# Designs tried in a protein design chat: VHH binders against Cell division control protein 45 homolog. Part 32

Target 1, 359 residues: Cell division control protein 45 homolog, of Saccharolobus solfataricus (q980j6)
Amino acid sequence: MVKRNSKEIVMEVFLGEPNNQEIREVVRNVYSKDNLCLSAYYSIEPILFSFIISKNTKNSFTLSFIPEECETQIRLDANGKWIIDNKKKYFLGQNSFCSYLPITAEDVLPIVSCIITSTILDRRSLSEWELETIREMEKFDMTIEKNLKIPAYKTLPAFLSLMFSLDPYIPGISGNRENAISLIREVNASEISKLEDLNESQLNTLLFRIISTIVKENPKFTRDDIITDRFFYLDYDILELAFSLIYSFDTIGSNEILQFVLSSSYAEALISRFRQTLSKGFSINSIENKQSYYIVETSNLTSPLLAQIILLQLQKIRRDKMIVIRDNDRLFTSRFFIPSVKKEGLIKIDDRVKNLIGI
Below, E stands for the ipSAE of ESMFold2; O stands for the ipSAE of OpenDDE; V2 stands for 0.75 times the mean of E and O plus 0.25 times the DockQ between their complexes.

## First folded at step 20 (VHH; framework vhh_gefurulimab)

Design i1 (from w2 with A33S; at its last look DockQ between E and O 0.88; V2 from the best seeds 0.88)
Fold by OpenDDE, look of step 20:
Structure i1 (fold): chain B 359 residues (1-359), chain A 119 residues (1-119)
Amino acid sequence: as target 1 above (359 residues)
Amino acid sequence: EVQLVESGGGLVKPGGSLRLSCAASGFTFSSYSAFWFRQAPGKEREFVSAIFSGGSTYYADSVKGRFTISRDNAKNSLYLQMNSLRAEDTAVYYCVTYTREGDRITIYWGQGTLVTVSS
């Protein structure tokens, strides 16, 4: 909950569009330091950004989740994202912090993942600046194509891709193996077929079925919500990787992110874990609206952020409320929703936690 | 204060072997993941190998099958056994680790040790 501190005189200068060139220079200056301390709010994007920067530091890098502890800060407020360096404030708007990093072959994967993760969590489209940044990655053999916003459609059987579809969530299909298979059969495709192998007729039929299903829950859903720019790098589907990162961040914490950023091959482990989890199937069974949070009853969905993504796209919840998951007899949330809790990953909701968060 | 000191670098012929060591003070390797990075002249730093707290190991494709990362908890040391060395392996090799103190994560880089592979 970004408390609008009313008192900060938003200098009129910052109400405009970000000065992207200036911000790039600032970021360059920041990571060129021998020792760097960076304060950031607790979220996956700032953490990714910070760890990427750490790769360029010479001696030591400190990421602090304590506000204002460091001279260099990245912040989020009601107006948008900010970088503060040496008491100077730079407004980024909604642009990902990572979109201002220098693009290197070693950093392509974490940078693009960072940007896409930001768009997912922020529920926004790529900005022109972000898109331009990603396009620069084509020189490193990143591929961009317009296609279905279904994960891993080049590598997984179509029914699995559908089953793993979180955004968009397809009611009755996402998390449901049997129904996903049935849908593929309905379009006269083999169960082992990949989405990329479907002909135009099959794809159109599939698209129609998907849209028709989602529109029942979200009447505002359109073709543009499912046909999007897709990004691939080193045989990774960046969308899938983004979901896996969110899942790992939510359930385990920043260590997973650090391992990924420092060793890109760890992406395989992240995706594998994610797939293993989703392969079991999942469901959202009920939503209870509380004053300051939602209780979401799920089956085999342990990530509050992923649950939030699903429920937001279905227009069933507000973004400003904490998500608590009820899985069997367990209630838990993630540190993302309770930054004051020092423990990362999933947080069991017990009496102690209730007292801490004022629930 | 956490200190990382690399050693074992030197001149070696192609096809030769070296073992790098990283001695750590101020923290315990067994509690954290550790990494080897390298930087060749005029090039960016690149990942070489990792050993995670759970013991899993990862390698860059360029070194897979040739390099082996290990740690000795008793000595609080990290190692990189490098076999079948190539000219392209010439670089300064850095030991990297991190510590966590509450809401602070600090990543530490060693000063590096130079490995030169030349005929």
Scores: ipSAE 0.889, ipTM 0.948, lowest interface PAE 0.3, mean pLDDT 92
Fold by ESMFold2, look of step 20:
Structure i1 (fold): chain B 359 residues (1-359), chain A 119 residues (1-119)
Amino acid sequence: as target 1 above (359 residues)
Amino acid sequence: EVQLVESGGGLVKPGGSLRLSCAASGFTFSSYSAFWFRQAPGKEREFVSAIFSGGSTYYADSVKGRFTISRDNAKNSLYLQMNSLRAEDTAVYYCVTYTREGDRITIYWGQGTLVTVSS
């Protein structure tokens, strides 16, 4: 950071559209450094971005969650996302940091997963820049199609795909095996049918049922929230992988992200762990709105971050307070919500944590 | 000071075998996952295999069934047994690991060992 005068605040006042070519160039410069120390906030997207870069650093790479420790910094503020390098700030708007990375065959999977994860956490559509970036990956056999925003709709029995849907969260269906099976029977489909195999009449009936259910909780929900661009690479459903990454990041920590970026075949294990968790069934039972946090009572859904994603979509909370999960006698949150408690993964709410966060 | 030193590279005929070694020092090796990467001339580094601290192993599809990763924590060593070698396996092979100290995660790369598969 350049300091000019103690009375002078150095800030970028340009808050319009990002200068994508300038940002691409600064990312290339960071990407090519022999030695890199990168300070980032504790969230899955900046962590993915950082570890992808680390694969090109010749001598040393350090990711630090200590604010401003490194001259290269990844930041988020009320206006959006920033990269700081060589004391100059570059505004990305809401675009994923990963949408500016050089695209190689080795990194297609982590880059596209990062971009999709970013849209899930931010509750936003892909920007035109992000779409163009993903389209560059078609030369590596990325499959892109407009279809259902429901996980594994091409490969799993339809009732499992519906049961595993978290965004959109389908009240009464998501996490509920019996109700998911009942809905598939209601549209006159076989229990062994995949969602992709439904004819137009069956699909339209199913979509009407899903939308009518969700709009009872969220009147802003539209068809565009369940028919979106879908991305597949090496038989991975990137939406499903993105949720699997969010789950493992939140419940276990940044080591899971490092292992995914450095070992692309770990993706299968991430997906399998997440499917295994969801297949036991899960529910969100109640929400208690406290002054500085939400208490969310769940069964078998232990990620506070996933709970936040679901409840924001249902318009039952605002993005203004931390999430605390109650699962039977357990009361906990995750480092995402209290990064000052430096333990990663799930964090039990005990007297020490209460004193730290002011409850 | 963390160091990773690869050895065992060389020239082999297609269908042959090699065993790579990586000697680790300056940290508690058993606490961390370890990886093999490779880089062919003019290409980017690519994942080959991983062994996590808990013992689980992972492989790139191109080497699955032919390569076996292992570690000996008493010797602070990582190994890659490479069988049924092909011309496309020709590359510099790198040993990779990381350490964590508080909120700092540092990734380390060895200097590499060259494997050439040719008649």
Scores: ipSAE 0.861, ipTM 0.938, lowest interface PAE 0.4, mean pLDDT 90
ESMFold2 (binder alone), look of step 20: mean pLDDT 84; pTM 0.840

Design i2 (from w2 with S56E; at its last read DockQ between E and O 0.89; V2 from the best seeds 0.89)
Fold by ESMFold2, last read:
Parts: sequence; C-alpha cells; structure tokens
Structure i2 (fold): chain B 359 residues (1-359), chain A 119 residues (1-119)
Amino acid sequence: as target 1 above (359 residues)
Amino acid sequence: EVQLVESGGGLVKPGGSLRLSCAASGFTFSSYAAFWFRQAPGKEREFVSAIFSGGETYYADSVKGRFTISRDNAKNSLYLQMNSLRAEDTAVYYCVTYTREGDRITIYWGQGTLVTVSS
C-alpha cells in the first residue's frame, strides 16, 4: 500500500497480489534448464524447492547459500518471497515457492511437505493458491480431511499424538507422557484409544480441554486454530513429516533435506527418528531475554527452531533475535539463526562464535 | 573433476538379471549418499534406490525385494543388482551423487546406461 498524496489525482503503486500464472511460468522455465545455479537463503523451504528442481536438471545443478552468487535466486525480504531469474524479479507474496512447481507423482510428497513446512515456520494458514495446488494432488491419491491438528492421529494412540503436538503446543501435555495419558483417561478413553475411537462427547471434552489450556497462554486461540485441513499421502501425515523434516534440518542440516527429496522412502526413517526423540519427553524451563538473543533453558529439546515455534505460540518471545538453547551445561544454537557461520546443524556457543555474532 | 560412469546396461529377457556399475572419481566417494534413478521414455526421472554414507539403504516400492544397491568404497563404485526384471523396468539408469564444498552443494548425474527388458 502507498498513502494517497491527493484526492483529485490518485494512482496507487504498491506490491499487489502475486501474479500466480506468471510465477508458474518462470518456475517452469527454471525447472526445465539443463544447467542451473541457484542462490537461496538458508531455510528448509528454499532448500526443498531447489532439490526438487534438481531432479529435472540434465547436466548440472548447484545450490549455493552464498548470497547472489547465481543469476537464479530465491529471496525473502520484509515484503515476502521473490524469485529472481534473468535479472527479472517475481513476487510470490507469502505463498510457498513449492506451490508453483509442476506436480508429478514422483514429487507429490516433497512438494506438499514443502508447502506445509512453510506454513509452520511462518505461523500462517494456507493461501487459496496453496490449497488449490494441494487439491490438484488428489488425483495422485492425496487425502484431505478436516480434523484435529495433532500429529499422526490415524496411526498412533491419541495420547502419543497429544504428547507429540508442537503446533499447537499444548502446555503441560506436549512433551509430557504422563500428563498426555492422564488427559485421555479424564475423557474416559483408554491408553490404546485412537482419536477415531472417541465418541462425540469424549471428543468435545478433549477439544475443550485443549483450547482451555492454550487460551491461558494465548487468549486469541480458537477452535479454528485446531480444527484444520489435514493432508495424508502414502499413509504419511504431512504435518508429522513436516515437523520431522524441520527437526532434522535444524539439528543436522541441508543434507537431510537433499536425501529426503532424492529418496522419498527416507521419510519413514525421518519420522521414526523424530518419534524416538519426542518419546523421551521434553520441557522448556525458563527464558532469559538478552540484548542479542534469547537463552532458553530446556530438557531434551535440542532444536532452537522448534523452540522458537513453541515460544512464539506461548507469546514468550518475538521474532527479533536468535534462540540459544541451554540444556544442562550445553549452550548452542543452529545455522538457521546464524547463517553467516556456514556450519550446519547445531552450533556450540564458544568465544569464536560469540565474536562472529557480536555477543 | 567429478566423474560418474555407468556400465552394465543391455537387453535382457523378463525374469532375468542384470548388474549395473557406476565408477566414481574426483571426490571422496564414501562421504556422500549415492543414488540410482531411472527414466523411461516420456516419463520423469524416478527414484530407484539409495545408499547413504552410513550404509543405510532405501528402495522405491516398485523395486523393493528385486533390486539390491551396494557400494564398494575401496573401488569408489556403486552397484545395482537387478533381479526378476520386468518390462516396466526398461529405462535409462542414472548414477547420482552430490558433493559439498562450503556453501555449495552440487548434484552430479552420470550419462546413463540403457536397460531394455523384452522378449
């Protein structure tokens, strides 16, 4: 938006809605190149986008995290997302880069995972364009339904789905096995019960308890925030897969994303490893607000990015500075928060790192 | 200079077997995951199998139980043992890997080896 300068002559020049057909055309052009050098910022979405394209590149493909090194660029600024190609700029608004990729059977899983990770990181709903894109995948047996936004409710006992829920983060329940089991018992269900086994009364009671708990920390939380579209492909719950990808990306690095995109059967290993991690339980014990960073004391929560996702929901932090995890005597962050360090995965905070980030 | 050279393709009858090889050079082969992809005429490139640097293996559902990926780090070689071949396995098979130098990740594709499964 630009403010008006005169009532008599008005011409408004602003960044408008994305021209989705134009963007789809440029992505198709990039997708079809025999040789591609692509510069991207260090985040899971542009990395997924890049590696999906690489499967169609005939001769050579390079992804660079060095800013502006390549003529094809994937950028993010305060206004939103951009693709730069042949010195022309294309504005995507907030839409996922992956929502403009050609949809093939080979790429359904990484494309939908990319779109969903984008919404998780941005703390936003899917746009109409993104929803339309995912609905095109129904011809490849993508399943879409409305249900509770808790992971893997079709395959896990409900208490595990509650324990594993990171978005929404359910205070006292997420990461807490004993309390998750107690909540299921409170609604008169067994520890073996899946969400589908609950009758309407049990489900309404469970939903009320979840909302009531979250509203104490975030008064704006509503039923619309926890009854959402749910996406399933090849029996994967895409929400659970998205969090598994975010965890591996943040704690290990971009090679995990490359391996997933090139070998989609790796999804089972990613999910299994993440479930094993969450099964140990976790907690956030305290937050210290420093000038250049937040120190977050945790138990068994090793991803600074996941900690940020949780703490933003609890309204305990802003998106203004990096997350540093303190877990016992360990003090660390991840490359997502200090991309200039160039090491991937978890980064120990020592004197050299402090100098590089100015703390 | 990174080089991937596939060999071992050819004509086989349905139900037959074939072993593909990929010779890698110009990088530390054992440090990276390696992949087999295939492309049938008129289709997109399709994942077949992967072996990660730690030795873990992954397979597309269409080949699981029939194909076996393996790796000989001393010879810098990747292999695909293909058994119980079917007409739908007809494709050009590509050896794929990547290297990482600082903030650049480069994906390399071999030129491919043709496998034809017909009577």
Scores: ipSAE 0.854, ipTM 0.936, lowest interface PAE 0.4, mean pLDDT 90
Fold by OpenDDE, fold request of step 21:
Structure i2 (fold): chain B 359 residues (1-359), chain A 119 residues (1-119)
Amino acid sequence: as target 1 above (359 residues)
Amino acid sequence: EVQLVESGGGLVKPGGSLRLSCAASGFTFSSYAAFWFRQAPGKEREFVSAIFSGGETYYADSVKGRFTISRDNAKNSLYLQMNSLRAEDTAVYYCVTYTREGDRITIYWGQGTLVTVSS
């Protein structure tokens, strides 16, 4: 019985630049299947991608978090993102899976949200390919403008927008209502004013203050990091929606993503929920560095992923370590960090979980 | 095996009403959200309505005020009451649901029922 050492010829996929056209074709083919099984890693982007695809399947779609269960797979490794279909591997680099989906009026919102959530979690800028994809959405009345990377700057009072800013995280301002109000007053703006309504002088002063604050924690921060392309669709601020999705994904699970993708109007509820949470204020109080994880004490922000996003900006943590949130005597983490756990949302770290994660 | 069977489609005049039904087997609507989608000839599938497990309902803007989604848990059925039908409502209507089994989420589509709105 010659144990054929199936030398998995790891075809050194020449990690060249993604063949975007080829990948689009592959995605199109996957999109048109009557029945589809898709294996994906547990993250918001692949889940969004999967459910968007499910909208076009004729009979059934199965998303599996079991590796290699399906013939079609989306993977993430140290080199980047991959699509595997019928044993063929396609390298995507850092490009969002969703950037290869056909753009339709029905799917604009979930696709752009998917791309933006990817950039947020990956802590990267939009690629040229992704930006091109988003620009195609202008045909469907998506609006793109260069403006403040502060959420809901067109709709909310300025102090709330500042308070709700997670990326960039503004030390002392984000999550702090009083300080946010004070800042708005300092720039001689009305508390009911929107950031969009600020005059040039006010805006310049505000930017100076914000940048000065952030640079203390992140010396590489520049004006270009706060003035960025902003995306709006159906009156949704895509940045705000993206964070809302991340929050719901992290705290509740994939069901929220499914509901959003299949019913885009659910976005309103997601944003509302997120605003309600943030309106209470939030803070990062302490960080304990453990060998394989961080313990983070937060106030009113029980989201390991959001905590991670904030702490990365503050250059206080490494990305490869799990975030554990301490809430009183309880410890919580996210399935994002422990994909082997079969529970979604916030995971209470009990003795069982401790044993699993080596805590 | 989860099966979704739509019924109630047919020919109706503009301004008329239809009630679509979706009977599910092997699945309980009460546990998960259910959806109606439609696909007009030569067009892409589009969302019509949803009912979540908590009873919350959502509608496409094009059908708001005219369509009503409901479910009967006892009959394990999903319904779509369609009033004030328009020519633009002509489509195959699909019932959609999903199930969770461990690390698998499966979304199921019915075979659809044709609704034709024509004078």
Scores: ipSAE 0.931, ipTM 0.971, lowest interface PAE 0.3, mean pLDDT 93
ESMFold2, look of step 20: ipSAE 0.851; ipTM 0.935
ESMFold2 (binder alone), look of step 20: mean pLDDT 87; pTM 0.871
OpenDDE, look of step 20: ipSAE 0.891; ipTM 0.949
ESMFold2, fold request of step 21: ipSAE 0.847, 0.847, 0.853; ipTM 0.933, 0.933, 0.937
ESMFold2 (binder alone), fold request of step 21: mean pLDDT 88, 84, 84; pTM 0.885, 0.845, 0.843
OpenDDE, fold request of step 21: ipSAE 0.926, 0.928; ipTM 0.969, 0.970
ESMFold2, last read: ipSAE 0.845, 0.854; ipTM 0.932, 0.938
ESMFold2 (binder alone), last read: mean pLDDT 88, 84, 84; pTM 0.886, 0.847, 0.847
OpenDDE, last read: ipSAE 0.929, 0.929, 0.929; ipTM 0.970, 0.970, 0.970

Design i3 (from w2 with F52H; at its last fold request DockQ between E and O 0.86; V2 from the best seeds 0.87)
Fold by ESMFold2, fold request of step 21:
Structure i3 (fold): chain B 359 residues (1-359), chain A 119 residues (1-119)
Amino acid sequence: as target 1 above (359 residues)
Amino acid sequence: EVQLVESGGGLVKPGGSLRLSCAASGFTFSSYAAFWFRQAPGKEREFVSAIHSGGSTYYADSVKGRFTISRDNAKNSLYLQMNSLRAEDTAVYYCVTYTREGDRITIYWGQGTLVTVSS
């Protein structure tokens, strides 16, 4: 969570479990409006949710990042996620806003991508409600299987899949071509092998090495964190697509999300850009904990949001301050972390921004 | 005020061709991507094609190789050349774009133009 809830003291309130059927009906009512103005916080999930709805509006649709400008609002506070419509407030818990959208053939890809990005950003597992929602998509040829939580394990050479793994982040392997190749050799597989092609013995050896490496940073990491439900649609690996969306959203902006939702074939461009970037390798060299921000020195990792996702897994930071990337003599963050700056994508830390973040 | 006005729809036999146009006004058309969507009776709107401000084009699999999107920024116009038309292409075709003013992103739909492909 980038922003703390600073409004009104939260009194002790019974929130209970979300009323999923009520929320689904509220979303259907919002989805059916001919004209819609929707206020949302600057994050991938509310933006995806908003643009999916826009495809059904018959007259006009506006997404606003100006707080409370619209009567329909998508909000996040310390208790979780909320939809406000017609002055009524509906609690979603931690469930993705997109898990309540009507499911159509046109929207399967953006909806499932939204749900998966939500779990990545929130650092959580799918809820039972979210998984039930995704299972309804099987009638549109969504493939669900339990397998490696490693991107593109069916299609890329195994060492690239390991290099590209950002959740889980595998210390010494993720972003490191030489070490990823070495690990594939250690399990007695060729460099051109796909992770999908590994036999049981090779897979067990690989899993042991990955888990033993991650456990040094996170002792509670288990097999269940790397053998998970995997989702495929139109030959897209939804985990890989989700990270591709996060990367382009953070480094370029909300227009990349608009293009993806309105033109689902844009997914190919998102994935290609992500693979090209990650194939160069990356590293996190140091972290400095300052009063109001973390300075993270990186090589070839320009997204502050991806850096946050990695550093939270390594237990090197808390979700309490913005991430500033140091690239040689330049300091950058992204709009996700400093939404008061109206430009999207990467934001250079100049004198005005330095005053805002206390550097 | 942003306006999108489609034209060029009509009745055409299978295998025929049709060219749709969309006249854009009230914004800097060249700055934004533009899209064609379509809606058959009783079905949801579906993506047909997109063209970005830089000229990159994208197509739904169902129309790839048969339809060609283009734009003329000097005339603020978007086009869809539809060849080898099939009965399944029968739909209302919509011109779609967006604009951005600060922190507001607004998506606009034209009124639509009906294309009927029938023997």
Scores: ipSAE 0.851, ipTM 0.936, lowest interface PAE 0.4, mean pLDDT 90
Fold by OpenDDE, fold request of step 21:
Structure i3 (fold): chain B 359 residues (1-359), chain A 119 residues (1-119)
Amino acid sequence: as target 1 above (359 residues)
Amino acid sequence: EVQLVESGGGLVKPGGSLRLSCAASGFTFSSYAAFWFRQAPGKEREFVSAIHSGGSTYYADSVKGRFTISRDNAKNSLYLQMNSLRAEDTAVYYCVTYTREGDRITIYWGQGTLVTVSS
């Protein structure tokens, strides 16, 4: 039903299932423009999506965080994700914007990373459409296997993989080197072993321990939450890369994302930086519930988004509230939570910011 | 008008060398990063090289050890030294940079310069 309000005929597309093929065509058309202005909300997925598109722009591409500044827009509302192009609205549901991009060898890594980052931040599983899209990447030597949702289980020592696990967050193990090592020893594995190298018995024991630990905090957690489709491309663990991207996005900003998208080899730097941070260990020490935000005390993890991801798994917070990290006498948040702030990365909460956010 | 203008392309024999230049006009090169891309006939654009704000450089595997990216902010220019050129390096080479203005990020592409490597 076209509500004819006098000025702008907004064709409301029936909030049904996404017309994936139509959306793909729309994205393809946008993708082929010589000049493009795209308005997006401030989040990692829209930014990744935008910069990937920019690679195919012939002349200039503008990403704007100003709502409705551009004719082409990507939006998020209570119903889901939208693409607006030439005043036509397309409903994507929960599907990642990136899942509609043309798949090329050049863009496999940023596209799959984009989709995975979306699932992580949205706290959802891959949709059938997203999975189908990723499956198409197999022709470019994307590897898909059912295995542990633990980062770098093929490359890092097992204890490090466990220590680095943010999703799932393993209480007492994630961020704790000693406990991670102890767990590996408990399953009678060598400390230098990779998770991939564990035998069936060891793996089963490990899974039992991990699940038992997680279920105490999240009773809904199941084996299916830890044994999942894993994606690898150019020897990158996409899960690990996704978290690295989130971390860099949260702490530094869109420049890191731009660098990654335009030069995929920058992924190494992102992962390295992230590993360096996590290797020091990390913990969530306390949480204070305020009316419109949480104050979270962390050790060696000054990332509001990562804190959010962890705390959501622990069922300790609501997703709709801002995360503030307390570091000694300083408070930090992320532009993700305060899009109106004209600074990216970690935002120090000073008097100006307090006034802005109503704290 | 904001423009990137590439130069230095031409015909070169295999094993030869070229130095590409990119001059920015209408704006200053970003202090964040600059890039070289290339597009061969009938192929998609591909990453060649990048220089980060901190001076770190990145290269496609196909050009590692042969190409060198550099930037001169004072001259508002980007360079690509190409050595040991191969036939497969034949492409239009584009310089890419970006600018930030408030809540806007604009990525700019040059018009490209043709490099032909042929015996």
Scores: ipSAE 0.904, ipTM 0.955, lowest interface PAE 0.3, mean pLDDT 93
ESMFold2, look of step 20: ipSAE 0.850; ipTM 0.934
ESMFold2 (binder alone), look of step 20: mean pLDDT 89; pTM 0.900
OpenDDE, look of step 20: ipSAE 0.866; ipTM 0.935
ESMFold2, fold request of step 21: ipSAE 0.843, 0.827; ipTM 0.931, 0.924
ESMFold2 (binder alone), fold request of step 21: mean pLDDT 90, 90, 90; pTM 0.902, 0.902, 0.901
OpenDDE, fold request of step 21: ipSAE 0.889, 0.896; ipTM 0.948, 0.952

